VH-VL binders against Argininosuccinate lyase 2 (argH2). Designs and how they scored, part 16

Target 1, 199 residues: Argininosuccinate lyase 2 (argH2), of Mesorhizobium japonicum (q981v0r135to333)
Amino acid sequence: ATELQRHSIPIPETWLATSIRDVENILAHGTLPVVVKPVSGSGSSGVRLCDSAAAAIAGFNSAKSVLQDQVDLPSPDILIQQYVEGKEYSAEIIAYDGKLHCLGILAKHKGPPPCFVEVGHDFPAPLLEPSLQELASFASGAVSALGLEFGPAHVEFVITESGPVIIEVNPRLAGGMIPVMLSHALGTSILDMVIRLYA
Key: E = the ipSAE of ESMFold2; O = the ipSAE of OpenDDE; V2 = 0.75 times the mean of E and O plus 0.25 times the DockQ between their complexes.

## First folded at step 7 (VH-VL)

Design d3 (from b3 with heavy chain F27G T28S L29F S31G, light chain R93N; framework fv_benmelstobart; at its last look DockQ between E and O 0.85; V2 from the best seeds 0.00; counts 0 for: loop humanness VH .275 < .308, pae E 2.3 > 2)
Fold by OpenDDE, look of step 7:
Structure d3 (fold): chain C 199 residues (1-199), chain A 118 residues (1-118), chain B 107 residues (1-107)
Amino acid sequence: as target 1 above (199 residues)
Amino acid sequence: QITLKESGPTLVKPTQTLTLTCTVSGGSFGGYGMHWIRQPPGKALEWLGVIWSGGSTYYNAAFMSRLTITKDNSKNQVVLTMNNMDPVDTATYYCARKKWLYGYFDYWGQGTLVTVSS
Amino acid sequence: DIQMTQSPSSLSASVGDRVTITCKASQDISNYVAWYQQKPGKAPKLLIYDASNLETGVPDRFSGSGYGTDFTFTISSLQPEDIATYFCQQYYNLPYTFGQGTKLEIK
């Protein structure tokens, strides 16, 4: 997060919480609504929009529970982010040979709050070509800023009225059926492509 | 509110290279691309190219061989270089920013007139 | 490239007149058209976007319409301060292209 900010890449305010006390302290600054989510994970699991302190604490406990099922940590870090209103998109990027290649932009379809369960994706995102290029560059810039010079990256961002905001950068392929969707659309196996990078 | 300002030489000799700088004030690039547009005196606007927030560029094919756009995020500056200038390249050069995801320009520099003459 | 053919190249009208400028795109560009006003020695000012949306702060005497290939810019009642050159622009695809411009004068 800090690195992205250093490169003037828009991101929401982001905090880490390891306790309910941390959550309370974070919210003391009047940052509602916030999104509470596990630091690690895939999809919308453990992700909750919280518009109250009580909700945030509940979200924290939920996220913590999700992480404890995955990792053997008694006090895992929970990510709290300022909620960013807008439509969510993602970009799949492959970094190799000192270059970043955007495979494409996806439009994310989410269910209603508070969990915003992912219900589908459009690929390519139904945007004009110039916009797709612009978003590709934006996402690539985020990956570059984080020094991810090799391998796949899944970038999540929200398009707001004032521009795009990075909400997550994962040094991996997108989960679920997204790689399958991309593979069909591009006529090549994205997974194989990534595997070949490490061969 | 952001402001854009073009700076550089206003007189260039034929065959020389034009270098213009667009300085953004009142904010950072903020994920926006920066565009260059020129306008010969009394003529239409001509879009030259863009540098996106991530550094990727797209140039009008008419100028691709001569045009380079770079930027320095730390300085909030975008630089246009155009080689082999000709009197026909005499124009007011603008840097501009467009509404995000849209292609219309809501922020313009004041423009700088560049005259190419011996 | 997408060509924007703007007409007329110039026109003169009286205060209070209805002024109409047209742009024709070389292909279907949906509603991705903007209109600008440029006064002498100044940068273009955005007036209309998405063919018919009035930019914030722009007087409502300005309007735009059209979809596909034919677009119209209208000043319902010409005012003295409207002396300027007006341009259409398409942003359907790169490179962005502008109309030739319409120089508007007041009689």
Scores: ipSAE 0.863, ipTM 0.944, lowest interface PAE 0.4, mean pLDDT 94
Fold by ESMFold2, look of step 7:
Structure d3 (fold): chain C 199 residues (1-199), chain A 118 residues (1-118), chain B 107 residues (1-107)
Amino acid sequence: as target 1 above (199 residues)
Amino acid sequence: QITLKESGPTLVKPTQTLTLTCTVSGGSFGGYGMHWIRQPPGKALEWLGVIWSGGSTYYNAAFMSRLTITKDNSKNQVVLTMNNMDPVDTATYYCARKKWLYGYFDYWGQGTLVTVSS
Amino acid sequence: DIQMTQSPSSLSASVGDRVTITCKASQDISNYVAWYQQKPGKAPKLLIYDASNLETGVPDRFSGSGYGTDFTFTISSLQPEDIATYFCQQYYNLPYTFGQGTKLEIK
């Protein structure tokens, strides 16, 4: 988050909550609505949009329950993040030999509020080529700012009325069907490509 | 509220290199691409190229052998360099910014007239 | 490259008249067209985007229409302050390209 801000890359305001008291304190001075989600997890599991303090407390408890159900029993910490409304996209980036390669831009499809269950992705995003270039450059800039030198990166971002906002940058392959979908569309195995980076 | 301003030489001799700087003030610079567009006197606008927010560029093929666009995030500046200037390159040069995901320009600099003559 | 052919190149009309300017693309560009007003010594000002959508703060006497290759820009009732050159622009693909412009004068 801090490194992205040093490079003037927009991110939503984010807090860490370990207790219901933390949630209350954050919301006393924060702007609603917020998204409450577990620190660890896949897809949209335990993620909730909250329009009130009561909803945020319920979301905290729900997200905490999701973390407790994980096999590895990870940290119980919950993220409280300002809700950023807009069109959601993801980018699959490969860092290699000092270069960043955008393999594709996908449009994300979410279920309805408050849970935002991931429903699917479109590849390529239904956008004109100049817009795909614009998004690829934005996502690559975020990865570059974080200093990823080798390996895959999965970037999630939202294009809002006031501009682009980075939601997540993960140094890993995307989950779900995305690697399979890209492999079919590009005519090469994304997994093989990543394995070769580590060879 | 956002202001774009072009600066640089207004007179250039044939074969010289033109360098123009676009300075962004009063608003966000990071996260946005910057475009260069020129208008020869009495003629249509010509799109020259773009530097996207992450630093990648795309140039109009008609100019790409002579054209370089760079940026300096610390100074909120984008720089146009065009080699081997010719009198036909006499034009008003604009920097411009567009709405995200769209290709129309809602912010323009005031423009700077660059004259190329001996 | 996509060529945008604009007509007429100049136009004289009276205050209150309906003014129509056309722009034709060399290929199907859906509705990815913008229209600009440019006054002497000034940068272009966006009026219309996506062929028919009015930019915020632009008077509703300005309008646009079209899809595919043929696009029309209209001023429903010409005002004295509308003296300018008007351009279309396609943003379907790079390089972005502009019409040659129409100089509009009040007679």
Scores: ipSAE 0.471, ipTM 0.789, lowest interface PAE 2.3, mean pLDDT 80
ESMFold2 (binder alone), look of step 7: mean pLDDT 90; pTM 0.919

Design d4 (from b3 with heavy chain L101M, light chain R93N; framework fv_benmelstobart; at its last look DockQ between E and O 0.74; V2 from the best seeds 0.69)
Fold by ESMFold2, look of step 7:
Structure d4 (fold): chain C 199 residues (1-199), chain A 118 residues (1-118), chain B 107 residues (1-107)
Amino acid sequence: as target 1 above (199 residues)
Amino acid sequence: QITLKESGPTLVKPTQTLTLTCTVSGFTLGSYGMHWIRQPPGKALEWLGVIWSGGSTYYNAAFMSRLTITKDNSKNQVVLTMNNMDPVDTATYYCARKKWMYGYFDYWGQGTLVTVSS
Amino acid sequence: DIQMTQSPSSLSASVGDRVTITCKASQDISNYVAWYQQKPGKAPKLLIYDASNLETGVPDRFSGSGYGTDFTFTISSLQPEDIATYFCQQYYNLPYTFGQGTKLEIK
């Protein structure tokens, strides 16, 4: 999935690691800093910014512990991802019959490095309308480029000095309070919209 | 090295359709939108419209009935089409790239003067 | 649409003079203003963004200020190479709009 994202839209270089040897091999060829995180998790649990090989190994062990607590995995996968500096946003998109509908752009609030604990979201993002158009178009383009034709998509991205970068495209509703925030702000149930899409 | 270059006819007769192509290099149209801006001789710049990175467009209402902006990301090209040209449309036409999250233009093409006359 | 009214339309000054150009927006646009220099036959060149920030590589004799509706562009000591037309631009909302320009000449 990661490899496919590399070829569609600008994304940070991302690797899967299952052992400390994998971490060492990745860092032998990569440029620090990197973000080390579990393949599954919420609220930035087990996520760590690492500016050295030692920090990356420590981050791997921490992320591994998060996965082991949730599920006993025989070879738990840890993501190692190039760190991308910039303001982070997300978009909620509904795809139907070749049409993409951006329901909104959210700005993410994270705690300080190295852990980046998510502390909240703003909807709508505190941006000028042309910037919201720009972000919505970029996120929709990523969903379209991946060939997602039907259903909800949650897009995470960062705006850097060198341009926008997609962090993740999930073909599902966002987690946490985001669907509730959007439903309240838009005056309609996002869950009802998704259910009707599948009916 | 980021470059933008406008190309197309320099003379168009009234009522004809103008087609201009902006060819870009040093960045991808999947990451950046492209704007068209014109400048009549001795007058202010006029923003015509944008095609955003994902393909959506927004046109200045003054021109939107006869303006179309399209693109081909694989060719690094953005195309301006303007129908029903009139002598008042005589101008230098620029394509320009906007800084992300801002509305100012940090890269401009050289411009192409389009004259509309019989 | 947001109207940008620029003054003066033209200006003649001597080398070493301080030059001031103003733009007034038809509504509050915070600091979302850019200033451009345009030489004859050339595309505009960005000088100032966010009303007061100097673009990289632009000489520090250029400066800008303002917030809300009233914006000022200044050349602290005019040089011969500064002969050009200067424009403001708002980027608060679409359509982006530009001032009418100030043609600057050396006496």
Scores: ipSAE 0.533, ipTM 0.821, lowest interface PAE 1.9, mean pLDDT 81
Fold by OpenDDE, look of step 7:
Structure d4 (fold): chain C 199 residues (1-199), chain A 118 residues (1-118), chain B 107 residues (1-107)
Amino acid sequence: as target 1 above (199 residues)
Amino acid sequence: QITLKESGPTLVKPTQTLTLTCTVSGFTLGSYGMHWIRQPPGKALEWLGVIWSGGSTYYNAAFMSRLTITKDNSKNQVVLTMNNMDPVDTATYYCARKKWMYGYFDYWGQGTLVTVSS
Amino acid sequence: DIQMTQSPSSLSASVGDRVTITCKASQDISNYVAWYQQKPGKAPKLLIYDASNLETGVPDRFSGSGYGTDFTFTISSLQPEDIATYFCQQYYNLPYTFGQGTKLEIK
């Protein structure tokens, strides 16, 4: 997060919490609503929009529970992030040979709050070609800013009225059926593509 | 307040390289695509190219072989380099900000007239 | 490339007149058209976007319409300060392209 800010890449304020006390302290300085989510995870698991302190604490506990099912840590880090309103998109990036290649832009369809369960994706995102280039560049820039010069990256961002905001950057392929969707659309196995990078 | 300002030589000799700098303020350069557009005296506007927020570029094919656009977000500067200038390249050169997710330009520099002459 | 054929190249009208400028795209570009006003020695100023949306701060005497290939820019009541060259622009696809411009003078 800090690194993205250093490169003037828009991100929401993001905090780490390991206790309810941390959550309370964060909210004392933050503005509701916030999104609480596990530090690591796929999809919308453990992600919750919280518009009150009570909701944030509940979200924290939920995220903690989800994360503890995945990792053997008694006090895992939970992310608290300023909520960003807008349409969410994602980009699949592959970095190799000093270059970043955007495989495409996806439009994310999410269910209603507070959990925003992902209900589908459009690939490619139904945007004009120049807009796709613009988003691809934006996402690639985020990956580059983080020094991810090799391997796949999954970038999530929201388009706001004032511009795009990076929500998350994962140094891996997107989960679920997204790689499958892309593979079909592109006529090639993205997974194999990534595997070949490490061969 | 958003401002864009082009700077650089206003006179270039034929075959020489033009370098123009666009300095911006009032917004985050890293969030916007910056475009270069020129206008020969008394003629229509010509789109030259763009550097997107992430640094990737797209050039008008008519100028691709001669045109390079770079930027430094930390300096709020975008640089246009155009090689092998010819008198026909005499024009007012503009940098312009593109509205995010749209293809129109909401802010323009004042433009700088570049004359190519021996 | 998408060509924008703008007409007329020049026109003269009286204060209070209705002025209409047209742009025709070489292909269907939906509503991805902008109109700019350029006064002498100045940079273009955005007036209309998405074919018919008035940019903030622009007088409502300016308007635009059209969809597909045919677009129109209108000044409902010409004012002295409207002396300028007007340009249409498509942003359906790269490279972005402009009309030839219409030089508007007042009689």
Scores: ipSAE 0.808, ipTM 0.928, lowest interface PAE 0.5, mean pLDDT 94
ESMFold2 (binder alone), look of step 7: mean pLDDT 91; pTM 0.921

Design d5 (from b3 with heavy chain L101F Y102S, light chain R93N; framework fv_benmelstobart; at its last look DockQ between E and O 0.68; V2 from the best seeds 0.00; counts 0 for: pae E 2.6 > 2)
Fold by ESMFold2, look of step 7:
Structure d5 (fold): chain C 199 residues (1-199), chain A 118 residues (1-118), chain B 107 residues (1-107)
Amino acid sequence: as target 1 above (199 residues)
Amino acid sequence: QITLKESGPTLVKPTQTLTLTCTVSGFTLGSYGMHWIRQPPGKALEWLGVIWSGGSTYYNAAFMSRLTITKDNSKNQVVLTMNNMDPVDTATYYCARKKWFSGYFDYWGQGTLVTVSS
Amino acid sequence: DIQMTQSPSSLSASVGDRVTITCKASQDISNYVAWYQQKPGKAPKLLIYDASNLETGVPDRFSGSGYGTDFTFTISSLQPEDIATYFCQQYYNLPYTFGQGTKLEIK
């Protein structure tokens, strides 16, 4: 569901695989470990961390099974993405009238590998104010680079020793309890803000 | 190899507008913010402001009424504009990059001395 | 704004001496302090970050310590090439601020 991102802003190496031979070729040129996931899906459905070629082939077959009867059968597409270690954050952005508004930065908590089930979020992320400004600007820059001019965006990114990388930019409200947590913390309804944008 | 280089006039007259350009290589302005810092002769360093990677800015309150920082990611350039220069603004001006989350500067330009005199 | 007060403003010492420079912050800034060396006509060079961590490539005769408001920078055995001005910097909050500097000379 995430639009493919390729701009001056760092993203993990990502490949598209349609067959087990594609998986083998990617692993010959890529760096383990990798995350194998279906091209479309919600949450962590079919997402798997793979630290070997055998695990990646199994992950490909599992992700292919998730896509059965929802996509074209002759060339089912599976994403293989470089695994990026680091602290994961998300940003909730509203684009309106040529301006981007970062509603907040959240620290993500994930369940154990290989499936990475989301288990919670902290708002606001426990960072110094200059660091929050830095993250908000980075996330907003990614949304701007993709040309989103109107509506909500959910940005996921990882901060590594070598700098930030964008994992996903979704032109939608965050799932789960995030809108509820932000609405409570900010003292205003995030859903009402989005409705007003479309009114 | 990461490099930062300041360029612009070395002499301006009082009341004129200073424009300095920082040209960078070895990284992208879409991933890192750029800071401007100056040092009057024989004095402490003064942090002027930052333009973050996404284009937002924060300025030192002492200068914010006459300071503008802009950038062009495609040209790898960050531009400092300071209006209404005064002899007290004579200083060496640096652009600098910091590590993410840390706030300290590990990459500095060589600096350019700007003299403000009639 | 957080003020960083550095002392002494000037220091003269002999090769091999232990040199100590201090910075005091106007409020608690945890360990968010860096120390720089600046040679005449050159840009500052980062030596110490997070109050006590040595930057890559910096000789281990340089060290730092402190937490809260009081911070110390030390050269354990002064060398001739250490002639420079040394600055502390806080990065707890914007605007970032610097100490006035300590000019170090060798007798």
Scores: ipSAE 0.410, ipTM 0.751, lowest interface PAE 2.6, mean pLDDT 80
Fold by OpenDDE, look of step 7:
Structure d5 (fold): chain C 199 residues (1-199), chain A 118 residues (1-118), chain B 107 residues (1-107)
Amino acid sequence: as target 1 above (199 residues)
Amino acid sequence: QITLKESGPTLVKPTQTLTLTCTVSGFTLGSYGMHWIRQPPGKALEWLGVIWSGGSTYYNAAFMSRLTITKDNSKNQVVLTMNNMDPVDTATYYCARKKWFSGYFDYWGQGTLVTVSS
Amino acid sequence: DIQMTQSPSSLSASVGDRVTITCKASQDISNYVAWYQQKPGKAPKLLIYDASNLETGVPDRFSGSGYGTDFTFTISSLQPEDIATYFCQQYYNLPYTFGQGTKLEIK
């Protein structure tokens, strides 16, 4: 997050919480609504929109529980982010040979709040070609800013009225059926592509 | 206040390379796509290319072999390099900012007239 | 490339007149059209975007319409300060392309 900010890449305010007290302190600054999510989660698991302190605490506990099921940490870090309103998209980036290659932009379909369960994706995102290029560049820029010069990256961002905002960058392929979808659309196995990078 | 200003040589000899710099202020360069557009005297505007916020570029095919656009976000500068200039390339060159999720230009530099002549 | 055929190339009208300029796209470009005003020795100034939206600060005597392939730019009541060349632009796809321009003069 800090690195992205250093490069003037728009991101929501982001905090780490390890206790309910942390959550309360963070919210004392009037940042509602916020999104609470596990630091290393995937597939929207444990992600909640919270519009009250009580909801945020509940979200924190939920995220903590989800994370503890995955990792053996007594006090895992939980991410709290300022909620960014808008439609969510993602980009799959492959970094190699000093270059960043965007495989494409996806439009994310999410269920209703507060959990926003992912219900589907469109690939390519139904945007004009120039916009796809612009977003691809934007996402690539975020990956570059983080120094991810090799391997796949999954970038999540929200399109707002003032521009796109990065909400997450994962140094891995997207989960679920996204790699499959891309592979079919592009006529090549994305997984194999990534594997070959490490061969 | 948002400003864009083109700078560079106003006279170039045929076959030489043109280098123009667009210096911006009032906004974060790294957050916008910057475009180069030229206009021959008394003629229509011609889009040359773009460098997007992340640094990737797209060039008009008519100029792809000759055109390079780079930028330095820390300096708030975008640079146009065009090789093998010809008198037909005489034009006012503009840098312009593109609004997000659109394709129109909300801010333009004043333009710089570049004359290609022996 | 998408061609924008602008007409007329030149136009002379009197103060107070209604002025109409048209642009025809070589293909359906929805409403992705902008109109610019360029005064002599100056850079183009954005007047209309998305075919019909007036840019902030632009007088309401300027307007635009159209969808698909046919677009119209209108000055409802021509003013002396409107002497300029006007251009349409499509941004449906790259490369972006402009109309040939319409040089507007006042009689």
Scores: ipSAE 0.842, ipTM 0.937, lowest interface PAE 0.5, mean pLDDT 94
ESMFold2 (binder alone), look of step 7: mean pLDDT 93; pTM 0.931

Design d6 (from b3 with heavy chain K99R Y102S, light chain N53R R93N; framework fv_benmelstobart; at its last look DockQ between E and O 0.89; V2 from the best seeds 0.75)
Fold by ESMFold2, look of step 7:
Structure d6 (fold): chain C 199 residues (1-199), chain A 118 residues (1-118), chain B 107 residues (1-107)
Amino acid sequence: as target 1 above (199 residues)
Amino acid sequence: QITLKESGPTLVKPTQTLTLTCTVSGFTLGSYGMHWIRQPPGKALEWLGVIWSGGSTYYNAAFMSRLTITKDNSKNQVVLTMNNMDPVDTATYYCARKRWLSGYFDYWGQGTLVTVSS
Amino acid sequence: DIQMTQSPSSLSASVGDRVTITCKASQDISNYVAWYQQKPGKAPKLLIYDASRLETGVPDRFSGSGYGTDFTFTISSLQPEDIATYFCQQYYNLPYTFGQGTKLEIK
């Protein structure tokens, strides 16, 4: 988050909460609505849009339950994020030898508020090629700013009326069926490509 | 509040290299790409290329062998370099910014006329 | 590359007249067309985008229409300050390309 800000890459205001007291303190200083989600998770598990303190407390408890079900979790922390409205996209990026390769841009489909259950992805995103280049460059810039020099990265971001905002950068392959969808669309195995990088 | 300004030489001799700088304010180059567009006197605009927000570039094939676009985000500057200038390259050179997920330009620099002659 | 052919190259009309300029693309570009006004010695100013949508702050006497290959730009009632060159731009694909322009003068 801090490293992205140092490179002037927009991110939503984000806080960590470990207790309901933390949630209450954050909301006393923050602006609703917020998104409450676990520090680590896949898809939309435990993610909730909250437009009140009561909803944020309920979202905290729900997200905490999701974290407790995961093995090897490093912390029970919950993220509280400023809500950012706009069209959401993701990018799958491979970093190698100081170069970043964007394998594709996907448009995300989410269920209705407040939970935003992830329901699917479109590949390629239904955009003109110059727009895909624009998005790929922005996502690659975020990965570069974090100093990821080797391996896969999954980037989630939102295009708002006032510009792009990074939601997450994960140094891993995307979850779910995204690697399979990309492999079929590109005619090569994404997993084989990653394995060969580490060989 | 948003401004773009081209700067550099106004007179270049044939075969020399042109270097133009676009200095921006009111937004960051980490969030927006920059395009270079030129207009020969009395003729249509020609799109030269773009450097996207993350640093990748795309050049018009007609110019790509002699065109380079670079940037320095910390200085808010984008630099156009064009080798082997010829009198036909005489034009007003603009930098421009477009709206996200679109292809039309809502902010333009004032332009700088570059004359190529011996 | 996508060619944009604009007609007419110049036009003279009276204040209050309806003015029409056309732009033809060499292939189907859906509605990915913008129209610009350029005054002498100035950078272009965006007027219309997505073939028919008016940019914020642009007077509503300006309008655009079209889809596919044929696009029309219209000034419904010409004003003295509309003396300029007008041109279209496609943004369907790179390289972006522009019409050669229509120089508009008032009689």
Scores: ipSAE 0.560, ipTM 0.835, lowest interface PAE 1.7, mean pLDDT 82
Fold by OpenDDE, look of step 7:
Structure d6 (fold): chain C 199 residues (1-199), chain A 118 residues (1-118), chain B 107 residues (1-107)
Amino acid sequence: as target 1 above (199 residues)
Amino acid sequence: QITLKESGPTLVKPTQTLTLTCTVSGFTLGSYGMHWIRQPPGKALEWLGVIWSGGSTYYNAAFMSRLTITKDNSKNQVVLTMNNMDPVDTATYYCARKRWLSGYFDYWGQGTLVTVSS
Amino acid sequence: DIQMTQSPSSLSASVGDRVTITCKASQDISNYVAWYQQKPGKAPKLLIYDASRLETGVPDRFSGSGYGTDFTFTISSLQPEDIATYFCQQYYNLPYTFGQGTKLEIK
């Protein structure tokens, strides 16, 4: 997050919480609504929109529970982000040989709050070609800013009225059926492509 | 307040390289695609190319062989380099900001007239 | 490339007149058209986007319409300050292209 900010890449205000007290302290600054999510997660698991302190605490506990099921940490870091309203998209980026290649832009379909369960994706995102280029560049820029010069990256961002905002960058392929979808659409196995990078 | 300003030589000799700088303020350069557009005197506007927020570029094929666009977000500057200038390249050169997820330009520099002459 | 054929190249009208400028795209570009006003010695100013949406701060005497290939820019009541050259632009695809322009003068 800090690195993205250093490169003037728009991100929501982001905090880490390890305790309920941290959550309370973060919210004391009037940052509601916020999104509470595991620091490391897949999809919408453990992600919750919180419009109250009570909701945020509940979200924190939920996210913590999700992480504890995955990792052996008694007090894992929970990510709290300022909620960003807008349509959510993602980009799959492959970095190699000093270049960033965007495989494409996806439009994310999410269920209603507070959990915003992912219900589907469109690939490619139904945007004009120039807009796809624009978003691809934006996402690639974020990956570059983080120094991810090799391997796949999954970039999540929300398009607001004032422009796109990065909400997450994962140094891995997207989970679920997204790689399958891309592979089908592109006529090549994305997984194999990534594997070959490490061969 | 959003401002864009083109700067550079206003006179270039044939075969020489034109370098123009667009300095922006009032917004974050890294968040917008910046475009170069030129207009020969009394003629229509010609889109030259774009540098997107992430640094990737796209050039009009008519100028691709001669055109390079770069930027430095930390300096709020976009640079146009055009090689092998010819008198036919005499034009007012504009940098312009493109509104996000659109293809129209909401803010323009004042433009700088570049004359190519021996 | 998508061509934008603008018409007329020039016109003269009286204050209060209704002025109409047209642009025809070489292919279907939906509503991805913008209109600009360029006064002498100045940069183009965005007036209309998405074919019919008025840019903030632009007088409502300006309007646009059209979808597909045929687009129209209209000044409902021409004012002296409207002396300028007007351009259409498509942004359906790269490279972006402009119409030839319409030089508007007041009689």
Scores: ipSAE 0.850, ipTM 0.941, lowest interface PAE 0.4, mean pLDDT 94
ESMFold2 (binder alone), look of step 7: mean pLDDT 92; pTM 0.926

